VH-VL binders against q0atu2. Designs and how they scored, part 153

Target 1, 119 residues: q0atu2
Amino acid sequence: MLDKKARIRTSREYRNVFEKGKRLSGRFLIIYYVENALDNNRFGFITNKKIGMAVIRNRIKRQLRAIVREYQGQVKNKHDIVLVARAGIGKSSFEGMEKDYIAIMKKAGLFARNANKID
Short names: E, the ipSAE of ESMFold2; O, the ipSAE of OpenDDE; V2, 0.75 times the mean of E and O plus 0.25 times the DockQ between their complexes.

## First folded at step 7 (VH-VL)

Design ka1 (framework fv_daclizumab; at its last look DockQ between E and O 0.86; V2 from the best seeds 0.00; counts 0 for: pae E 6.6 > 2)
Fold by ESMFold2, look of step 7:
Structure ka1 (fold): chain C 119 residues (1-119), chain A 119 residues (1-119), chain B 106 residues (1-106)
Amino acid sequence: as target 1 above (119 residues)
Amino acid sequence: QVQLVQSGAEVKKPGSSVKVSCKASGYTFTSYYMHWVRQAPGQGLEWIGYINPSTGYTRYNQKFKDKATITADESTNTAYMELSSLRSEDTAVYYCARGDEWYSDFDYWGQGTLVTVSS
Amino acid sequence: DIQMTQSPSTLSASVGDRVTITCSASSDISYMHWYQQKPGKAPKLLIYDASYLESGVPARFSGSGSGTEFTLTISSLQPDDFATYYCQQYNDYPLTFGQGTKVEVK
C-alpha cells in the first residue's frame, strides 16, 4: 500500500512526532505532525485497547492506510504524520473515517492547494 | 493494582526548594507519561507538566516553566518534581497522575503531597 | 490557552435526583474528560472522550456533547456521588480543567 520510505517505523520516529509536533483532533482521528528533513512524507498509524480487540484494531488500521494512500498525492511534502484512532472510530464507517481525515488534514493546512475548478 | 505513592507532606520556608516523589507500581513505568497537577487549598486543578519516562522529554505549562523541574528514574520507577524559589502562593496539594500518551486521560493518581510554604 | 467553564459552580441535590453539569470550552474541541473528586482524595477518572464510561464507573453516569458544550449527567443521584466534578480538555497544551462543580446534600 504505502512505500517503505513513506512509513514511520521506529519508536524514536513516533516519539519525535508526538513530542515536537503539532496536534489536531477530529471526530474519529487525532493527527500529530511535524516537518521532517526528508524529501517525502512519512505516515504512522496508532490504535490501542480503547478501540476494541485486535481484529477490530487491525481492520481500522488497514482502512486508514487505504484512505491515506488515496490522498497521499495531495499532502504537502516533508512531513511526518501520525494518525491516532479515537475510541469511537470502531463505530464509524469507511466513509465517516475518510470525511474526518479530509476535514482534519484541511484544517491542519497539510493538503497542498490545487487549482481544481468545477462547473 | 496500579499504584502511585507520593512522598509525605512538606513544610518549607520561602526561597527554599522541595522535591516531591511519585513511586509507580503495577504497570510498565515507561509505557505512560507522568503528569503533575496542583490544587491550592479550596481551589481547582492546574496542570503543571509531564515527563515521558522512556526518553526524559518534558513539557511544562508556561506558568510553571521557571518553577517546576520534572524528572524520572527508571531504575526505581519513580518520578520527581522539584519546586524552586518557593513562595507562600506555592502552598498546594501536588498530585502525580499517569496519562495515556495519546489521550491524556488521568486514570491513576497519587494520593497527593501537601507542600506548605510559610515563615 | 483553552478555558473550560463549568456550570453551576455548586448545586444542592437529594438522593434520587437527576443531576446535570455543563462544561463549556472557549474554542471548538473534539474531546474532553470528566473527573470526580471527594474531599481529601485524588480525582478519579469518570468519563473519557466526552461519552465513554471508565471501567468500574456506575451506569447512572453518562456524558454527551461536542464542539464547545459538554454535559455530565447522573440519572439518579446516590450517596456516593456527592463530590466535586471537573472537566478536562486535551485538545491543546497546556492541559486545562474546569473550575469544578460541587454537588452537595440539599
Scores: ipSAE 0.062, ipTM 0.729, lowest interface PAE 6.6, mean pLDDT 88
Fold by OpenDDE, look of step 7:
Structure ka1 (fold): chain C 119 residues (1-119), chain A 119 residues (1-119), chain B 106 residues (1-106)
Amino acid sequence: as target 1 above (119 residues)
Amino acid sequence: QVQLVQSGAEVKKPGSSVKVSCKASGYTFTSYYMHWVRQAPGQGLEWIGYINPSTGYTRYNQKFKDKATITADESTNTAYMELSSLRSEDTAVYYCARGDEWYSDFDYWGQGTLVTVSS
Amino acid sequence: DIQMTQSPSTLSASVGDRVTITCSASSDISYMHWYQQKPGKAPKLLIYDASYLESGVPARFSGSGSGTEFTLTISSLQPDDFATYYCQQYNDYPLTFGQGTKVEVK
C-alpha cells in the first residue's frame, strides 16, 4: 500500500492535476502529471463506470496501485501523477497494464535517469 | 433525462457580439465539463473549448482563443459562450456538449444555436 | 494539431448492406470516438474509446482499430442509419474531428 503522503486524496488536489497538468494516453491508461511543491511524489487513481462493474473497478484500482508501488522509487521527484483507467483496461492482463504504465511514464519523461526496472 | 437546452437563433451584424446559453439538467452540473463545438453550414465539426463548471477553468482551441469566451453559472446550471467581433465566417450552428472529464466523449448535446452574421 | 481524415467522404449504400467507414489520424493515437449526425440535429455519440457502444446504440454498430487507423462498421444498414458520421480524437488538444462521411441511399 502506498504511504498516505504519497497519495492524492482531496478533490482539490485531483482537480489541480487535471486542470494544470499535462496528459498522455496509453493503451489502457491516461496519465495526468504536474510538478508539486513537495519533497515527494503523490499518486492518484481514477476508475469510472466505463471500465465496468464496481468489482472490476476495484480490482483495476488495486492492480494499478501495485504497479505504481513497484516503480515508485524510480519516478522523478516532486510530481503529482494521476492514473485514469481507460475502458479497455478491464480486459487487459496485469502484465499488460504494467507495460502500458512503463511505456507512458517513459514517454512522459517521469522516470529518473538511474531507474533500473524499466529496461 | 439529461438535457442541454440552448438559447434561440441569433442574427447579428459584423463587428457585434453574441452570447449563447446552455442550460443543463438531469445531472450534477459540476461533475462534467461543458464543451462548445461549432459547425459551419455544410461543414464538419470544430471544437472551440470547454469549461469546468466547478472551478471556472477553461481550455480553448487556439483558433478560437480570441473569438470565444466560455463561462458558467453554477447557481443556474448554465454555461455560456460569447463570440466577439463577429464576421460572416462565424456563421454556424454552435453546440454545447457534456464531456466526460477523462475521455472527452460528448454523450449529450444541446439542440444547437444558429448564429448568422450578415450585413 | 492531430488531423483526422475519413474515407470515404460520401458512401452510397442500400438497406441490408455492410458499411465500413475509416478514419486515419496524422499521428499515433490510442483511441477515438464516433458520432452520428442527421440533418438539422446535433451529433449523437455512437462509440467511445474506439470499440465501446454507447448506451442505447444498436449492436449492428461496431468500432475497431489502433495506432493511426480506425474503422466504424454497420453490419446491416437500416433505414435509420442514413446520416453523416464523424470520428473524433481525444489524444491531444485541441480535440479534432474527421471531416465526416455521409451515408446516403443508393
Scores: ipSAE 0.444, ipTM 0.855, lowest interface PAE 1.8, mean pLDDT 93
ESMFold2 (binder alone), look of step 7: mean pLDDT 93; pTM 0.953

Design ka2 (framework fv_daclizumab; at its last look DockQ between E and O 0.85; V2 from the best seeds 0.00; counts 0 for: pae E 6.0 > 2, grease 21.9 > 18.9)
Fold by OpenDDE, look of step 7:
Structure ka2 (fold): chain C 119 residues (1-119), chain A 119 residues (1-119), chain B 106 residues (1-106)
Amino acid sequence: as target 1 above (119 residues)
Amino acid sequence: QVQLVQSGAEVKKPGSSVKVSCKASGYTFTSYYMHWVRQAPGQGLEWIGYINPSTGYTRYNQKFKDKATITADESTNTAYMELSSLRSEDTAVYYCARGDEWYSDFDYWGQGTLVTVSS
Amino acid sequence: DIQMTQSPSTLSASVGDRVTITCSASSDIYYMHWYQQKPGKAPKLLIYDASYLESGVPARFSGSGSGTEFTLTISSLQPDDFATYYCQQYNSYPLTFGQGTKVEVK
C-alpha cells in the first residue's frame, strides 16, 4: 500500500494534474503527470465503467497500485502522476500492465537514470 | 436522455465576430468536458478545443488559438464558443460535443451551427 | 500533430457486402475512435478505444488494429449504413480526425 503522502487524494489535486499536466497514452494506460512543489511524488488512479464492472475496476486499481509501489523508488521526484485505465486493461495480464507502465513511464522520462529495476 | 442544443445559423460579414451557444441537458454538466469541432463545407472534422465546465479551464488547438474563445456557464448548463475576426475560411458547421474526461470520445453531439461568412 | 489517413476516401458497395475501412496514423498510437456521419447530421460515435462498440450500435460494426493501422468493418452492409466514416485519435493533443471515408451505393 502506498504511503498516504504518496497519494493524490483530493478532487482539486486530480484536476490540477489533468488540466496542467502532460498526457501520454500507452496500450492499457494513460498517464497524466505534472511537477509538484513537494519533495515526494504522488500517485492517483482512475478507473471507470469503460473498463468493466465494479469488481474488475477494483481489481485493476489494486494491480496498478502494486505496480506503482514496486517502481516508486525509481521515479523522478517532485511529480504528481495519475494513471487512467484504458478500456482494454480489463483483458490484460498483470505482466502486460506492468510492461505498459514501464514503457509509458520511460517515454515520459519519469524514471531516474540510475534506476536498476527497469528492463 | 442526453441532449446538446446549439444556437441557430449565423450569417456574418468579414471582420465581425459570432458567439455560438450549446445548452446541455440530461446529465451533470460539470462531469464532462465540452468540446468544439468544426466542419467546413464538404470537408472533414477539425477539433477546436474544449472546456472543463467545472473549473473553466480550456485547451485549444493551436490552429484556433487566436480564433476561438470557449466559455461555459454552469448555472445555465451552457457552453459557448466565440469566433473573432471572421473570414470566408471560417465558414463551417460548428459542433459542440460531450467528451469523456479521460478518453476524449465524443458520445453526444449538438445538432451543429452553420456559420456563413460572406461580404 | 498526429496525422490520420483513411483508405479509401470513397467506397462503393451493395447491401449485404462486407466493408472494410482503414485508418493509418503518422505515429504509433494504441487506439482510436470511429464515427459515422450522415448528410446534414452530426457525427455519431460507433467504436471507442479501437474495438469497443458504443451502446446502441449494431453488432455488424467492429473495430480492430494497433500501432499505426486500424480498421473499421461492417460485416453485412445495411441500407442505413451508407454514410461517411471518420477515425479519431486521442493519443495526444491536438485531437485529430481522418479525412473520412464515404460509403455509397454501388
Scores: ipSAE 0.313, ipTM 0.818, lowest interface PAE 2.1, mean pLDDT 92
Fold by ESMFold2, look of step 7:
Structure ka2 (fold): chain C 119 residues (1-119), chain A 119 residues (1-119), chain B 106 residues (1-106)
Amino acid sequence: as target 1 above (119 residues)
Amino acid sequence: QVQLVQSGAEVKKPGSSVKVSCKASGYTFTSYYMHWVRQAPGQGLEWIGYINPSTGYTRYNQKFKDKATITADESTNTAYMELSSLRSEDTAVYYCARGDEWYSDFDYWGQGTLVTVSS
Amino acid sequence: DIQMTQSPSTLSASVGDRVTITCSASSDIYYMHWYQQKPGKAPKLLIYDASYLESGVPARFSGSGSGTEFTLTISSLQPDDFATYYCQQYNSYPLTFGQGTKVEVK
């Protein structure tokens, strides 16, 4: 579970990332990201009705939170990052989501070259 | 049922402006982005930009940043696009299209508005 | 900007033919959308995210591909299918379309 400080909480905070941020697509995920004025990163998670019923969407959110927790120590600081699940994510494995997250975060330049953190 | 109904065809002189309307019905107007797409005679499709009707935020293709102004009126469920300083090269059919805020798949389109610019 | 390149630009086909259209992206986009446009009409969404058929679209349409290479297939062409087809990426702004593939009667 991500700490409360590391969560995007309000609709306004989410919209700021979408409207001001950069967007990159991966196989199962889209990320939006923008530099924030904090000393820490914040993460948000969006599932769309195209993915499936609420139970499926909630499972996907839990899996994505687990992936983000695992790699959070490698993320460059001072960013708000929203992960948006794509329609095909319901057919993916946890490992497939993880691989996609790593790839898209590298493409975005959000992984620190020498970050050394324990998740 | 979702419908997007655009204003009628326009014939304009070079140097003038035109404002095309797109009235939405059958869905919650502020839940989707409204995009504008042009098609010059005999040509392909070219994305102009979008508006988020709930916030008024706009994003433009750099090519059209100084040509098009996109607005929306929540009270009438209507989006607008104004084209300024019209030239003959601006002759095209202009479409409004509804897009999912995350996927930008255009599932409903207006019927198109032909703008003809002639001396 | 991500360039989307379609091939062929034009093809001639008869009712009953299997038709294949390709779309190539200048960088990895993973997924994309396909649209159909008939003369004098607005485009119509056929397939979203490369392979998901939009509601009400006939089953003879299918899509495949990932990364940079995508195909749209019509398994048995019908009279209603003579149209121009466009691919569209949404990986980054500006959103871009392929230049179109016109499917004409032979």
Scores: ipSAE 0.105, ipTM 0.742, lowest interface PAE 6.0, mean pLDDT 88
ESMFold2 (binder alone), look of step 7: mean pLDDT 93; pTM 0.953

Design ka3 (framework fv_daclizumab; at its last look DockQ between E and O 0.71; V2 from the best seeds 0.00; counts 0 for: pae E 7.0 > 2, grease 19.7 > 18.9)
Fold by OpenDDE, look of step 7:
Structure ka3 (fold): chain C 119 residues (1-119), chain A 119 residues (1-119), chain B 106 residues (1-106)
Amino acid sequence: as target 1 above (119 residues)
Amino acid sequence: QVQLVQSGAEVKKPGSSVKVSCKASGYTFTSYYMHWVRQAPGQGLEWIGYINPSTGYTRYNQKFKDKATITADESTNTAYMELSSLRSEDTAVYYCARGDEWYSDFDYWGQGTLVTVSS
Amino acid sequence: DIQMTQSPSTLSASVGDRVTITCSASSDIYYMHWYQQKPGKAPKLLIYDASSLESGVPARFSGSGSGTEFTLTISSLQPDDFATYYCQQYNDYPLTFGQGTKVEVK
């Protein structure tokens, strides 16, 4: 589980990210990201009804949190990052989500130069 | 029963301005973006921009940045679009359309407002 | 800007026909919607996110595709389906639409 300080928790924080941040689209995910004034990164997760039933949404959110946690130490500092799940993500595998996350984060240039789990 | 009801048709002279309204009902107004799309006679669809009614944040198509001003009044659940320095090329049907906060699919549309610009 | 090109621009078909409309994007995209518009009416959302059927839309409508090529299919054309169809991308701003495909009676 992500530390509380590593979570985007308020509606205001989410809105700041998608209004003022940059956006990149992947196969299963949309990523919004913006620099913050903190010493740590914060992550947010959006799963809406387009994905499916609540049980599916919760599963997807759990899986995305696991992926983010796995690569958290390799992400550049001082960023707020929101992951928005696409409607079709419920049909994807965990590995597919992970690959998409890595691809988008690379494209965004959000991984640190010394990252070793993204090759 | 989501509904978007727009103001009536307008006939304007070149150089004048027009303000079109879009009143929303049947849903939480601040939970969705309000987009504006135009369609010239016999032509396709063009995205103008959107507003987040909860914050007032707007995003415009560069093509319309100096032409359209989008606003919203949360107290009346009404979005507005003002067109300035009208020209004959601005003659079109203008639609408001509800968009998801994270996805830009337009699931509900206003009935459209015809703006005719002629000398 | 991402350019969306539909084909064909006009399609003549009969009731019962299988109809396929294509939309080509100028760059790789993942996010596309399909709309139906009838004369004097606002567009109606049919398919969202390339292949998801909007609530209330008949099952004869379907969407597929990835990368730069997407398709809208009507498995068996009905009288109510004669209209103009538009694709729309939301991968990047500005949001852009295809030029439209008019499906008319043969």
Scores: ipSAE 0.118, ipTM 0.765, lowest interface PAE 3.6, mean pLDDT 91
Fold by ESMFold2, look of step 7:
Structure ka3 (fold): chain C 119 residues (1-119), chain A 119 residues (1-119), chain B 106 residues (1-106)
Amino acid sequence: as target 1 above (119 residues)
Amino acid sequence: QVQLVQSGAEVKKPGSSVKVSCKASGYTFTSYYMHWVRQAPGQGLEWIGYINPSTGYTRYNQKFKDKATITADESTNTAYMELSSLRSEDTAVYYCARGDEWYSDFDYWGQGTLVTVSS
Amino acid sequence: DIQMTQSPSTLSASVGDRVTITCSASSDIYYMHWYQQKPGKAPKLLIYDASSLESGVPARFSGSGSGTEFTLTISSLQPDDFATYYCQQYNDYPLTFGQGTKVEVK
């Protein structure tokens, strides 16, 4: 659902984010992020076997992609961002994942608007 | 059956170095990170760092950055940690522990290697 | 660095007692594990992500907590449970452990 230019695709691209980037932890997600040399953002998604079976992991990936797509217009440009789903995310609601994403992106300073006070 | 087997105890003089090995079996060696944790006599646990065996990438606790060098040999499924410029304060049991790349829950540990530094 | 402080450092208990160990973080965290260590042996993972029981661990063990305060509970202490227990945060690098809580025979 994200444009082809907005996807992190190769092992090299992922490794760059993990080695050079910052890490910030939320309730259901870990975000790794780094400035890139492009004029756009790129997103990557990782689910781990500890989350559950493949069907559960695929559902979580779909939900996270939908959340990222909804808010991508608010994200500061020129960043590579990898979202890592944490153990226990399978028990969260879509709304819970969405709230966590908003909170962690605000804490990372990656949204282009003023930070709101939010729980 | 996952197993991590470490090299035997070492007695060393101050100023020397030591290389501890950790041989992995029962799983795909490159699918997990290998961490090193130390425990001084009668004391708690302290994280040293890790290696990603598939890439050779390492991360260190800043405290040990100039003390420890972590390596891995994929052909023998063995991780190594070398301690340099040994001091009496380096006397400890050193453990290797397997952790996934994202969650660092150490589900399997080596038996530990006692390194004694005696003047 | 996130400091993890366990309480108590030593706890004397009898078989059958309910045992509670606390772990306090120097800042809010979401992500921590509990380990058991017996003398001369490596640590063993008991609880991951604060409250999830590792496979093969007896049901008398449980974990709870959030923010800066986390607990490990043994509902009915067994002879096999006399050991030292460690919490470990994985919220941020460097990974850090609590100083340990030794559960010993009363």
Scores: ipSAE 0.045, ipTM 0.695, lowest interface PAE 7.0, mean pLDDT 87
ESMFold2 (binder alone), look of step 7: mean pLDDT 93; pTM 0.952

Design ka4 (framework fv_daclizumab; at its last look DockQ between E and O 0.68; V2 from the best seeds 0.61)
Fold by OpenDDE, look of step 7:
Structure ka4 (fold): chain C 119 residues (1-119), chain A 119 residues (1-119), chain B 106 residues (1-106)
Amino acid sequence: as target 1 above (119 residues)
Amino acid sequence: QVQLVQSGAEVKKPGSSVKVSCKASGYTFTSYYMHWVRQAPGQGLEWIGYINPSTGYTRYNQKFKDKATITADESTNTAYMELSSLRSEDTAVYYCARTDEWYGYMDVWGQGTLVTVSS
Amino acid sequence: DIQMTQSPSTLSASVGDRVTITCSASSDISYMHWYQQKPGKAPKLLIYDASYLESGVPARFSGSGSGTEFTLTISSLQPDDFATYYCQQYNSYPLTFGQGTKVEVK
């Protein structure tokens, strides 16, 4: 799992990303992102009950964390990034989620120039 | 259960101001953003802006930036919208509507408040 | 701003008819939301994220689409369905609605 320092944990931190950050929507995900004053990135994950039951929501969060962890080293530093799960994600495959994440992150310009797992 | 109740109809003269209230109940007020939408007689829906009741952060449609001021009182679970320098063109039904934090569908609406501007 | 254009503006139909309303966006958007409004009442959320029914909405309502084209379909129109329908985007600010489609009795 993501290190504690790589996680957005407080409501205030989430709100800051929403209020001050940029937003991009994909097929299964919405990302909100903003530069932070740290030396590391922080990631947050949002689901609501429209995604499905708690078991489903937790599964989705686990899958999204796995995706974020896989590509974490290729993301530009000093960003707070929140992944918001859209309703359709509950019926998507892991590969579909991953593809959507990569597409959105590319569009946001959040991958480092030397990233090698995003093409 | 979950509902938004707005203040009553208003009749105002040109140049005056009006403040419409929207009281929330049945849910955690600070967990949802409150939007305002207007509908002129026989016309469609126009988004005015929203407020995050937990922080007071607002975002406005540029069209209404100098017309509407949105506020919220957490202690009373009430959102407000003040319209200034009223003109006949401001005659409309004004709705408050909540959205899930991070999501963009308005799942609960107030009953609407008619504001009539006439000399 | 993203412009939302619905078609048709007015639709006359009978009970039992299949009704289709389209919404076109001026640029690509992820999903569309649909609302129903009856005279003198506030809008009611019908469909969110293009194809998901809000709780309590009859199964005869459905939504589809992607990119710039979205549709709302009523498989078999019921008396309670005569109303005005609006599409809405949350892709970018300002949030915008279609001009509305009035479904009236034929």
Scores: ipSAE 0.391, ipTM 0.851, lowest interface PAE 1.4, mean pLDDT 93
Fold by ESMFold2, look of step 7:
Structure ka4 (fold): chain C 119 residues (1-119), chain A 119 residues (1-119), chain B 106 residues (1-106)
Amino acid sequence: as target 1 above (119 residues)
Amino acid sequence: QVQLVQSGAEVKKPGSSVKVSCKASGYTFTSYYMHWVRQAPGQGLEWIGYINPSTGYTRYNQKFKDKATITADESTNTAYMELSSLRSEDTAVYYCARTDEWYGYMDVWGQGTLVTVSS
Amino acid sequence: DIQMTQSPSTLSASVGDRVTITCSASSDISYMHWYQQKPGKAPKLLIYDASYLESGVPARFSGSGSGTEFTLTISSLQPDDFATYYCQQYNSYPLTFGQGTKVEVK
C-alpha cells in the first residue's frame, strides 16, 4: 500500500535510522526517526519471532502499513521512520495500534499537516 | 547452535593493554549488534558499548570512550575489545553479548573473560 | 544517563517463599529486561519487555510495571532461583543495569 519510494528497503537504511535517529516509545509501538536527504518520507516496519509466528507477524505489518498510509499526509517530509512492534502488540486491536501511532507521532512532533489547506 | 566463545583470562600490568576476542557461531554474524559489558569483582553489570559488525560503526558509554576500542572481523565472525592504559580499577570480567538492535535484550552471552590488572 | 535502582540489594528467603524485586528508573523508560546470574556464570535473559518470559523460563517467574517502576516476582522460590537479578533499560544510551538483587538462602 505504501508507494515504493516511501519504503525503507535495505538493512543499511534501517540501521542508519537506528544508529542516527531519535527513539520514542508508545504502548504497542516504538518509533525511530531521522531526517533524510530526500523530498519525501520513508517508512520501515520491524517485528521479530518473539511477536509470533510468520502469519501473525505479517498480519501486524499489514495493519501497521495501513495505519501509516492513512496518516502519511500529515507527516513532516524528509524523515525516515521505523515502526517497531512491541511484544504486547498481538493483544492490541487495530484501533489500539492506530491510537498509539497517532499519540507517538504527535509526541515526536512529526505531524506537521493540520490546516495548511482550506478545510 | 548459537554460541559466543571468548578468549582466555589475562593478567596485565598497569599501563599495558589487552585485546579480548569474542567468536560467534551458529548465526549470521552481521545480523546482530555485538555489545561488551563488564563486571568488576562483587559488582554489577556495566555497559561498555556496541558495534555494528557489517559497517564497523560503534557506540560507547562515555565512561569508556578513551579506554575501550571495539572492532569486528566479518571473515572470522569475531568481535574484539581492546582496553588501553590499564589500571587496577579495570580488573573485571568482560562479557560479549549479542542483541537485535531494535529490541535491546541480550539473548546470548559469551562465557566472560577475566582481566586482572596488578603489579 | 538513566539510573536504575533495584530494591532490595540483598534478599534472604526460603524455598517456597514469594519473592518480589523492584527496579526504579530515574525517568520514564520504554523497554526494560530482567537477567538472572549465578556465581561464575554469564547473565541469562529472564524476562523481556517487562513482562514476557524468555523461552525455557519457569512459569513461577513474572514481571510487571511500566514507566519508572518495575517488579520481578517469583511465586514460590525454588533452590535453582538463588541468584543475582539485574534489570536493564533499553530507552537511551548509555544502556544501564540496576545494581543487582542477590537472593540468598535464609
Scores: ipSAE 0.783, ipTM 0.902, lowest interface PAE 0.8, mean pLDDT 91
ESMFold2 (binder alone), look of step 7: mean pLDDT 93; pTM 0.955

